# Designs tried in a protein design chat: VHH binders against B3 domain-containing protein At5g26805. Part 17

Target 1, 156 residues: B3 domain-containing protein At5g26805, of Arabidopsis thaliana (Mouse-ear cress) (q3e922)
Amino acid sequence: MIKSLFYTFLQTKHQEESNNSRDPNYPLFPQEIEIRPIAYFPWEIIKTLTTDEIISKFQLPMEKIRDTMLRHASEEDIYRTKFMSCETNILVKDLDTNTIHQGKLWKHPCENNFALRESWIEEFVKRRRLVVGMVVGMYWDFEACMFCFSVLDGRQ
Key: E = the ipSAE of ESMFold2; O = the ipSAE of OpenDDE; V2 = 0.75 times the mean of E and O plus 0.25 times the DockQ between their complexes.

## First folded at step 10 (VHH; framework vhh_5j56_2)

Design z5 (from p9 with S55N G56P; at its last look DockQ between E and O 0.07; V2 from the best seeds 0.00; counts 0 for: pae E 7.8 > 2, unsure alone 57.0 < 65, placed apart)
Fold by OpenDDE, look of step 10:
Structure z5 (fold): chain B 156 residues (1-156), chain A 124 residues (1-124)
Amino acid sequence: as target 1 above (156 residues)
Amino acid sequence: QVQLVESGGGLVQPGGSLRLSCVASGFTFSSGSRYAIGWFRQAPGKEREGLSSINPSGGGYTSYSDSVKGRFTISRDNAKNTVYLQMNSLKPEDTAVYYCAADLYPYGSTEDYWGQGTQVTVSS
């Protein structure tokens, strides 16, 4: 059995009490669970970087997120990802440089995509000198509980 | 073709109540479907804000933003393919265009569908 992270929207009592009502985001809370090994295709996400992604955030298809890191989420949790602002900390392994970076995965309630924020600009765009038009790939590693990232085209 | 039509908006005094309706067509609130219907609002000069959502089928899971929790209630009538937003204790800050949206993933579309919106004005 492989241990992985199960993301829930269920807060502990303490978390509920400490929750800032001003925060528009509803956090996802990871729990460690044992799952069967899942074979996944490499590069579940293949994208050509856009201008917005280079200057702001990396867009992740909603279905890819729900089918990967949220694959084992409850129905209720899945529903909450649809029209509620939610975010969670995730790890992203840069396969090209063999480095691991912490990022924030965010779902805007009005957008049909998740977005990788915070570390995206500093740890990827700038660090890797990503530019518009580059092709990048990502996939969720269930065993490692992290995304794997690589530049597939663009001389990086 | 998926279509959402909002209604029920209008002018109300502070502390008043309104009930918005969102009629969905092009899909049904059938049991087993993983659809979500949500209410949003956009005030002038502000970003569109998510308020509440419901799974119209199955368990009828609901969610609320902190800004409306305790005041707004989302519900559904599957027979009418309609979702409602009961808005109580309305405040001037609630003035906005209110929108209904549908997420039909994974059994429907990968895209969200939006209504045209209905104006809600809270003013003395």
Scores: ipSAE 0.445, ipTM 0.735, lowest interface PAE 1.2, mean pLDDT 86
Fold by ESMFold2, look of step 10:
Structure z5 (fold): chain B 156 residues (1-156), chain A 124 residues (1-124)
Amino acid sequence: as target 1 above (156 residues)
Amino acid sequence: QVQLVESGGGLVQPGGSLRLSCVASGFTFSSGSRYAIGWFRQAPGKEREGLSSINPSGGGYTSYSDSVKGRFTISRDNAKNTVYLQMNSLKPEDTAVYYCAADLYPYGSTEDYWGQGTQVTVSS
């Protein structure tokens, strides 16, 4: 499923980004058409939304957070997130609306996942009218110190 | 006032066993739904490492680090407000100060509670 989603996303996103040249004698900057910057195919986290995520919280696997936001964290900090609860404020940029939202990222040792629990419902589910089956993507922007979010596929 | 007290450390031969206890006071294990108690250790010159965790009041979900999985078992006795770490097949590498820690989420969302530690020494 993840492979088929990537192929579908690449085709659609490529067409949206590179097909702004509609006239053979009106050339556009080729780099925008032929080169795919990292922001076009950067998705480190891809999730199909479940009922729990629409009603309660957005779950992120521990390994994905470790590979992204916590990539440079010390081993003790990582052990702490694995064996003790932690909470931190993060920023999430919605790339589709070009807006930045505050989120709280939670991890409890009796769960395998981090979660966005506070404001996730109001700032994303309600604001974006997210439903079960939609596919969302996230990646971590190390320079801006925030996640970037987009809806990749609106499931039927 | 939340307090955690470890006990059960000591000197043991390689291959031996110890059972550590973490007795809590200032709250009742059966009253919380969103807290965890974990075991950590720190050897001289090393960073503190997490070993295991348990929700003493919930369904008993547990987790273990790879270095101790299969040898160590975390358990609880809610009537005694106590979490245990049963350590079997001990190796010299297990020599460290062992700490119990609690996160009383949501009651202690910005503050962790740590015990004073108990020494475990594995030597011939």
Scores: ipSAE 0.013, ipTM 0.293, lowest interface PAE 7.8, mean pLDDT 72
ESMFold2 (binder alone), look of step 10: mean pLDDT 75; pTM 0.770

Design z6 (at its last look DockQ between E and O 0.09; V2 from the best seeds 0.00; counts 0 for: pae E 11.3 > 2, placed apart)
Fold by ESMFold2, look of step 10:
Structure z6 (fold): chain B 156 residues (1-156), chain A 124 residues (1-124)
Amino acid sequence: as target 1 above (156 residues)
Amino acid sequence: QVQLVESGGGLVQPGGSLRLSCVASGFTFSSGSRYAIGWFRQAPGKEREGLSSISGSGGGSTSYSDSVKGRFTISRDNAKNTVYLQMNSLKPEDTAVYYCAADTAYWEGEYDYWGQGTQVTVSS
């Protein structure tokens, strides 16, 4: 994982009115890597948690998965996500606790979204004490081949 | 015992249309809320590919592969215990044996019942 993810993470916890064109995300800290920081929003998946996500599973939009995790997947792999049940093991890094967790990503052909099931409850909901109304974010790290997760707004 | 029987295949010219039917016996589409019915095809020398699916739950949600989206339509008639695949704007690359299949376990991850298939040939 590269340090620029940490920089972007700090930006996403700052919300402002639309009447301000200035972006206050300039980093003041030394960085281990030389990247020209860009004031942009890395979160590809942003969700306000619902009851189903607290008791059962975390849903991931199919189109976002196609644009990120499956961007370079073969045409055959993409077709399989529409017509067969599929399961795969993935890694999810919790950026807030700096820990990596294993998850099983599942898709049934008649569901519109992928889902993290059983491991989502144990490794995130219970561990982080997530509740309905919290806003979480995820993005896919192509270099590390894992999702990165953070709680973006815990006040809801 | 679940059985699926496809019909409606045949020979058509490019640009033509066909409607395939899949009649089920051994379970009723309207009574099983946790199932899916899908259409698949296999061309000579190629692996079987999925085309479309329809669920018994969630108001009958449908899904399509990109290769057939906009050209093929899946539908269901519960009174006839039948699922259809309307195939429009057919191309020579649509030539294949077409199968319907049922995933009656829904959460176990495989289509567990398959029909014998019906041949569709698109030639000029």
Scores: ipSAE 0.000, ipTM 0.227, lowest interface PAE 11.3, mean pLDDT 73
Fold by OpenDDE, look of step 10:
Structure z6 (fold): chain B 156 residues (1-156), chain A 124 residues (1-124)
Amino acid sequence: as target 1 above (156 residues)
Amino acid sequence: QVQLVESGGGLVQPGGSLRLSCVASGFTFSSGSRYAIGWFRQAPGKEREGLSSISGSGGGSTSYSDSVKGRFTISRDNAKNTVYLQMNSLKPEDTAVYYCAADTAYWEGEYDYWGQGTQVTVSS
């Protein structure tokens, strides 16, 4: 069970005795409660790792990139990604190890996918000992402007 | 069915010019339409690379790769459903098969339509 803070207007007897009832700002009182974990699935990208991904690059679907990193991109930028090769530096947070890694997101001009290159092999495949068949998840953190990565299945 | 047909390729001397045409069928090049047309090329033994694109949106956004910027110009004739690639100051390195591609779904689909390609050879 997970402990969480629950804010309530309900006061304990002790709190009622100590509080000036004339305060127009009725405070919320935090209470620690045990709650059942709610399954949260933040993963926008869920992939079973392929041989190609293990030896070369991690593939990111175009639509996912569009809906995340490029959500506010100009029309011109979107079309550039469609027809032009492009590369940008990105950050990837490994949630499992709480580390941040720099990588390059690359778009092949004739492919409908982005690819995470360079740091993928060293910082993820090798470092995390990723193998074919493992299931990994990624999502875009809009606030931090980085991808978040985790191994979802196949953890040794 | 969407079809693209390239033309205008040929042999040209270094420093020369060519104008490629891409005629599209199956959709209309109207202003404000959600489509994009792009030019690509593939040289022997090299990967295909994007060169230029033009949007059918109201803004008419154009893009160019660094390799052709300043030398190539993409344009559109809506009446003819044709996109052009004006290629100036051609170099031997520009020798390749040039392809026209279309995105008719405005970023909604995974599939682009491609022409058959036209050969451009730059040689003295």
Scores: ipSAE 0.022, ipTM 0.329, lowest interface PAE 6.4, mean pLDDT 82
ESMFold2 (binder alone), look of step 10: mean pLDDT 79; pTM 0.813

## First folded at step 12 (VHH; framework vhh_5j56_2)

Design k1 (from y6 with S55N G56P; at its last look DockQ between E and O 0.06; V2 from the best seeds 0.00; counts 0 for: pae E 7.6 > 2, placed apart)
Fold by ESMFold2, look of step 12:
Structure k1 (fold): chain B 156 residues (1-156), chain A 123 residues (1-123)
Amino acid sequence: as target 1 above (156 residues)
Amino acid sequence: QVQLVESGGGLVQPGGSLRLSCVASGASGFTFSRYAIGWFRQAPGKEREGLSLINPSGGGSTSYSDSVKGRFTISRDNAKNTVYLQMNSLKPEDTAVYYCVADTEYWSGEDYWGQGTQVTVSS
């Protein structure tokens, strides 16, 4: 009887990004000095996988969920996620394989995070052969009402 | 910052009732009515369980876990800086240490916990 806490009003974003190589030996270019608006795109959540994530569940800090999926949630909904357990089914798109997977997003009231449970191991860890040290990215797509996932660095 | 003191725990027979109190205090300028207050419990060897929540608004909405809905009632008295948990129809599985928890009216990630009060339901 957990109510869904993860639906929010549709929002629009504008993203601008200009960047040169991050190689420490790469020459500096003037355009890196010019001040422009920068939107963090696309990765709102960037995480280096730990043992727990390979064995059990993918942890999503409350602050990151609050800033993305729940940024328009009411004060009452936010307080409910902190003090009460909640669970909902969500969709996660794997951008690398262009496939959509069902995830179960869960929050234990005494922890300061959400977690993808159950199908995370089968649908991502086993299917993608994820290991400790890989870096993954995730963002919430308000138009599609789902998370988008990608492996950003497979050898960390 | 905020200090919380629970009271009202004790030994009670199955089917009995208890009322827990959570009294809050803080520095000058402390405004109790701006805090959301929740109750948690933890039995030995078990995970901590969230039970109920009362929001800070004047008509403060309340929420309950399935395990206590219909038996427990949360309420607040802002004049006394106190939140109550009325526990009716108590069962042996309600035996635990009960904690109150406060957070600001804004989501901050920071919360304040009391020391806890023991409730034991036994014949």
Scores: ipSAE 0.020, ipTM 0.408, lowest interface PAE 7.6, mean pLDDT 73
Fold by OpenDDE, look of step 12:
Structure k1 (fold): chain B 156 residues (1-156), chain A 123 residues (1-123)
Amino acid sequence: as target 1 above (156 residues)
Amino acid sequence: QVQLVESGGGLVQPGGSLRLSCVASGASGFTFSRYAIGWFRQAPGKEREGLSLINPSGGGSTSYSDSVKGRFTISRDNAKNTVYLQMNSLKPEDTAVYYCVADTEYWSGEDYWGQGTQVTVSS
């Protein structure tokens, strides 16, 4: 994490108590802030949110899962995931809010996509007030072993 | 709730053919065309493996595992609520219990499985 000094006009509670609020020339105090690392990885998934995604689940293409979470899986295991129902716990980092969320990826044998369920509605759609037509991006962070999420367009 | 019933299994010689059927039924409001259907098999001592998938609406895309690609063909008749698996050029290694599974394109979260039908390929 890149640490940087940020100068804010916002006084800490202690500063408010110590500084005469009437002095317009109160000194700016540098605060150490953690700069969010610029996404090391390009967006691997860019999607315009559909009605189904807003009300139910976020779909992740099989190929993207294969190339990320399953990159080290055997060919046989990959095929199994294509045809077998499976679920796995994953972490999703919301880059916009700098929060980490636990989710479940679920794949049904009859579908070619994984679905992010459960946490998607509560921790993303509702929390972030996602609506149909918004564009979201995701990529896999190999170092952190998690998906990174951001709203790319349509931020309210 | 969806019920699936497999049929068409049996004993066949290597190089022979079989046609499996999976008939789906459901409670009031059941719409077969909304369901994707897949075929699986499980051989003794082996894990269950997926073989083929067909998407809803009869014109949907089909998928095959490498193990059966070129030999097996999946199709559906929505008017009969039936999915077929045409199995050609059967091999002894194809011996297994064959199952069909159904789910909607919306991922109902519930797996509907048939009871299976035995396929035995032997000389």
Scores: ipSAE 0.021, ipTM 0.290, lowest interface PAE 5.8, mean pLDDT 82
ESMFold2 (binder alone), look of step 12: mean pLDDT 79; pTM 0.804

Design k2 (from k1 with A27F S28T; at its last look DockQ between E and O 0.61; V2 from the best seeds 0.00; counts 0 for: pae E 7.4 > 2, unsure alone 61.7 < 65)
Fold by ESMFold2, look of step 12:
Structure k2 (fold): chain B 156 residues (1-156), chain A 123 residues (1-123)
Amino acid sequence: as target 1 above (156 residues)
Amino acid sequence: QVQLVESGGGLVQPGGSLRLSCVASGFTGFTFSRYAIGWFRQAPGKEREGLSLINPSGGGSTSYSDSVKGRFTISRDNAKNTVYLQMNSLKPEDTAVYYCVADTEYWSGEDYWGQGTQVTVSS
């Protein structure tokens, strides 16, 4: 069980225009000019990559999807998601490379496991040279309507 | 100990109709009306397919997959602890084992499944 821990530094007025915050392997940007606030770690989903995720697809428990992407969904929509097939196109921003990738999020009916299938292997595993044992993080950005992704621990 | 028993399956000609029943018993600490009930099917060599859902009583809304919408109708009778699936305009591709499933909460991880009833649509 991994609880999310949030880290942050106060941003100067100039640094608030930066687009490179939340570096996953170095998730906090030091702000030496400003008094440093409580550091936080915004990750809602933290996973250690398995063999299946390196070979085929990135798996996400239904609980995590419900608590992030679907947290405002009605109870009827939650029941529909459980009992019916679910397939939707989503966006995933790689915070480490500042690139946006499209993927297809799929869930088998009555199972509690979503998976990213579209381009996961090519656009993440191969592009980033991901291996078993790396730790990745994701959170849902409600304003941008996308997941944000980062590699948090690159050691196998 | 919750038990679900499906019935009403059988052999039917293309274009025909069947009504499946799912009778529930053994609800300790819960009443039947508080369960969302769904129908699934599985044909040989194929993955399970969700067909229809009826929400807990009080809200009562229904949902259907595109493959059966307009042909199948789900309903419930809470006094008899029973959910029905009326299947009309049956096609050979509807041939499968049909299951009912009950769950009160999406995240509980506890689903109650029936044993299934065979539906065959042929000549």
Scores: ipSAE 0.028, ipTM 0.462, lowest interface PAE 7.4, mean pLDDT 73
Fold by OpenDDE, look of step 12:
Structure k2 (fold): chain B 156 residues (1-156), chain A 123 residues (1-123)
Amino acid sequence: as target 1 above (156 residues)
Amino acid sequence: QVQLVESGGGLVQPGGSLRLSCVASGFTGFTFSRYAIGWFRQAPGKEREGLSLINPSGGGSTSYSDSVKGRFTISRDNAKNTVYLQMNSLKPEDTAVYYCVADTEYWSGEDYWGQGTQVTVSS
């Protein structure tokens, strides 16, 4: 729980009950409040890891790729990506370890998903000891032009 | 459901030519003109590879893989709901089953595939 000092102009109920006098100059006392972390649900992709993902490749929905890293792609480029074999280098930031990893995103013409292959096993599965059933989250950082990755639920 | 039927495959000698056709039918939502059409092939023991793409009528652009660029030409006739693949200067390496695939201009998650047509290039 993050403790923060909150300056409230509102008298606590106790202060209201005790102070009969509306002193306009009532000193603002900082109160320590527990701020519930606003659960930033920034996750665009939430996945439970499958056996195939643990041993081979991480699957990224095609629609998510289209709406993120390919958001500004031409129609022609989008179709090319869909119909033609495509491989591109991407960056993935592991938010849990604050590390950046280079990966290759691959799209097979016959599959509707992109796949993170080579870097996935070494830089994530092994390094982070990912296992089947763990829940991971990803989202695209438009400013940094990279995916952000985190383990959301797992037997660590 | 959109259906695609390929035709025009067969046996040809090296250096020969073939013209494949892909006829689309069963459109319930979008007209044929809204679909991008691509050609793929799969040789025995190899992965399926994309060869050529023609965009919907609005774009009319074409794309080719390096393996077929300069030899293959994709075209479409929207009035006939047909896409053609003109294959020239055929090589033994072009031997494969050739498939037609269709997708909407909106990049729908659903692709429609034909059953394929066999192309064999042999002396």
Scores: ipSAE 0.138, ipTM 0.571, lowest interface PAE 2.1, mean pLDDT 84
ESMFold2 (binder alone), look of step 12: mean pLDDT 78; pTM 0.796

Design k3 (from k1 with S108R; at its last look DockQ between E and O 0.04; V2 from the best seeds 0.00; counts 0 for: pae O 9.1 > 2, unsure alone 64.7 < 65, placed apart)
Fold by ESMFold2, look of step 12:
Structure k3 (fold): chain B 156 residues (1-156), chain A 123 residues (1-123)
Amino acid sequence: as target 1 above (156 residues)
Amino acid sequence: QVQLVESGGGLVQPGGSLRLSCVASGASGFTFSRYAIGWFRQAPGKEREGLSLINPSGGGSTSYSDSVKGRFTISRDNAKNTVYLQMNSLKPEDTAVYYCVADTEYWRGEDYWGQGTQVTVSS
């Protein structure tokens, strides 16, 4: 629920102006216009937190990782993530607190899931007082090369 | 349908060597050379461990886990639809059932597994 990164052109406003031909010197776009927030629901991953996520690790489905972080990955990189264990450092931005945190993303070769391990507990569960039943969301920001995180529903 | 059959397992003393083979067969339209092939193992009470991977693309590039790098060598013979795992300097910790795996739909999470071959390293 932030300002969109894309400019929005309101067709209704433009169509009204076109139907009312006026000043021949009237500027056409692209012109600086007021940017209105678009209804923004960017969440590519939505999860209800379980006991394991509160005590151990945050699981991220492989399909979601392929569709987001790895969308432009080569075939060799995809095969490597499927067949071999891998670990990489990533950044996760907490949109609710506007803070950036380190995470270790890990993949076990026998699972179709990635997981945030180790610092997930300190950087998110303890810091944000997360409990079982909360709903969280994540999406991948390609420009910043990081995940963005928010608590979407704090009900138990 | 793809069928994978492992062979070459057995009992060996520490420091010894084994060569595993994985022979693939399939129906019309199966092209073995276009698939990545990997070796995994699983010891009793432990999770499966990925060991090595051989890429189908040019040059047949290979990858190894740190636990076996320098000791194990993966190779393939596409004319025989066969992949090999040469295992040298074997340790008791290498005792496990070894599986070969072919990935036919790399983005869907589906793959074909062999039934496995037992490797036992004991003095």
Scores: ipSAE 0.024, ipTM 0.416, lowest interface PAE 7.2, mean pLDDT 74
Fold by OpenDDE, look of step 12:
Structure k3 (fold): chain B 156 residues (1-156), chain A 123 residues (1-123)
Amino acid sequence: as target 1 above (156 residues)
Amino acid sequence: QVQLVESGGGLVQPGGSLRLSCVASGASGFTFSRYAIGWFRQAPGKEREGLSLINPSGGGSTSYSDSVKGRFTISRDNAKNTVYLQMNSLKPEDTAVYYCVADTEYWRGEDYWGQGTQVTVSS
């Protein structure tokens, strides 16, 4: 049986009423549960880390960006802001360690991929000792305006 | 730390050509051939946009944005630590500050940007 941390992603009424509900560092109360299969929900992005990601940058397909942080953005807004053509600052919350990290999304000039740069190696790969083959999950928190990150498989 | 210096910008008429250069320099241990180099531009009041990227080897792996494809050509000379952007068939909408950026295939820190060179296309 695989022990995994289960996060309650839905804010309780109490959490909503808490002054800290909007705090990006609001403590999540993970519960350790024994699950047989890895529950991927509510993860919007699930990715097995590649060698390139371990040594360089985390790759995010454009479709994943559109389906998450840009889910409610109109095409007009996306084009008007040239989101797909520039770098943007983002926050990433590591749910496993309850830490917030600043990163940059760089849209590849000629490809439909974004790269999470700058903070990825130091604040994730090294800090979390990520290795090739680990499975990570991400989802966009619209309330906190940040990605939430967790290692789903391969936790040492 | 990597330093990038762009040059070759200027005023040109529509339909004209310019060749931009990006020269990279670094501290001890700097290896130019380890960096992919990209060109970006930013027009006044507009967001920065990517134009082209060349891989470290320069061997055939070049990519272009749709806005410049067929008109711009990226190349590199690793012996000179230089990347070039040949810009042909220039249009007024190409008016912008052009930046080069170094992106390593392995992590060395933050992206390195040049200071930019002004390109103005006007009749």
Scores: ipSAE 0.012, ipTM 0.301, lowest interface PAE 9.1, mean pLDDT 81
ESMFold2 (binder alone), look of step 12: mean pLDDT 79; pTM 0.802

Design k4 (from k1 with T104L; at its last look DockQ between E and O 0.45; V2 from the best seeds 0.00; counts 0 for: pae E 5.6 > 2)
Fold by ESMFold2, look of step 12:
Structure k4 (fold): chain B 156 residues (1-156), chain A 123 residues (1-123)
Amino acid sequence: as target 1 above (156 residues)
Amino acid sequence: QVQLVESGGGLVQPGGSLRLSCVASGASGFTFSRYAIGWFRQAPGKEREGLSLINPSGGGSTSYSDSVKGRFTISRDNAKNTVYLQMNSLKPEDTAVYYCVADLEYWSGEDYWGQGTQVTVSS
């Protein structure tokens, strides 16, 4: 959870009058510390796992990939993913176990989504004992250039 | 709405050549030069295969799949709203229905497809 802190300061009337020439329009603020809790829900991709995700591959919606990983990709690279088969190595950090896993992201021209295949099964489904009905989340960390993963709900 | 019409398919001998054309038209405000255009093919019972791509005009570059690189050439004539696929050194494995595809926006989830034109390469 991220909390925000606000500071305000109020000068005494004596201090204000003695400093008014240096700060003629300086507003007077009472000292006040305000803490606002911030809900941290960064998940750009939220999926309830289906049979296909448990058996073969994890699909990542094209729109989300465009808006995250490929946000700064060149025009040609974007068109290439539409018209040609493409694959690239990516990193996925499992936030629950604090481990980093390598995956191969794949896109076929006849498919609407990007997908992780064999590495998804080995590094996530088997390792984490994922089953149909679990809810997982992912978001893209632009500074680390990787996805971040967590199991959000372990019930069907 | 974008409409695409392919032509130029037919029966050819191995080693022969064909030039496919894809003519585009659209509603008010349609500007062909702003579309990326690609060619796909699909043989019966097979998945579609992406063959070639030409980016929007001006700075548009071309890309080719390994299966056709060096044999096929994509080009466009924006004055005629047309994209071409010059196919040389044709082989029996090039037999398929060929489609042109236009995309107005990068990966919008919306593609405009032609109806396809049959290419058959046999002796």
Scores: ipSAE 0.111, ipTM 0.532, lowest interface PAE 5.6, mean pLDDT 76
Fold by OpenDDE, look of step 12:
Structure k4 (fold): chain B 156 residues (1-156), chain A 123 residues (1-123)
Amino acid sequence: as target 1 above (156 residues)
Amino acid sequence: QVQLVESGGGLVQPGGSLRLSCVASGASGFTFSRYAIGWFRQAPGKEREGLSLINPSGGGSTSYSDSVKGRFTISRDNAKNTVYLQMNSLKPEDTAVYYCVADLEYWSGEDYWGQGTQVTVSS
């Protein structure tokens, strides 16, 4: 589910489930909105979650990191990222729950992917009850300087 | 495909120096100057770590890990398709297999690795 441009008019699934009141005048709080993803956002990363990702770390393609977080990095910094182990704090916005989480992107020098560690298991896998086979989407918000995350398909 | 061959490793006493070489070769169309070259090492039971990197074209852009900064110097000779790692003030903790790696200019998805050369620092 993704955040809709019209989320202010839609109740979250939880709200729908909790609020038996079909009251059209129910105040909508801009808090947690779960809307089925209408392709409002250009997902840059679409992945089916693997076993490894569920138990360990979320893998982010190197080229996507290069084209987003590192778009304005110097050539030297790009190479350093490529060849040197690095760790960077990032923010990830869960669009489904409208929450922001701090995570760490880690790049092992011998791997071609970045890995979202630490916060991935606790703040996403466990919190969102992610399982193998689910499809997730991410894109970089250049204005907010954070990744945006959503579960696109909950099929196991 | 790029092939890399490291050499220059050996046994050295603490405080000593070694110079490693990495020679690159490739098929037709291979242009060494287009590749960034880095040095890595792996000690027994430890993860492989990046040590130093030199950018393509010999433009003098170099980077070093904190562990080797001030002691190691990376350089390249494009005419010889070779990158060097001058290692000074060696310490026992520098004992490892040292690898060179090549990546195409800017950032390609493919890395080429050498076979490694053993460096042992011991009194």
Scores: ipSAE 0.025, ipTM 0.382, lowest interface PAE 4.1, mean pLDDT 82
ESMFold2 (binder alone), look of step 12: mean pLDDT 81; pTM 0.817

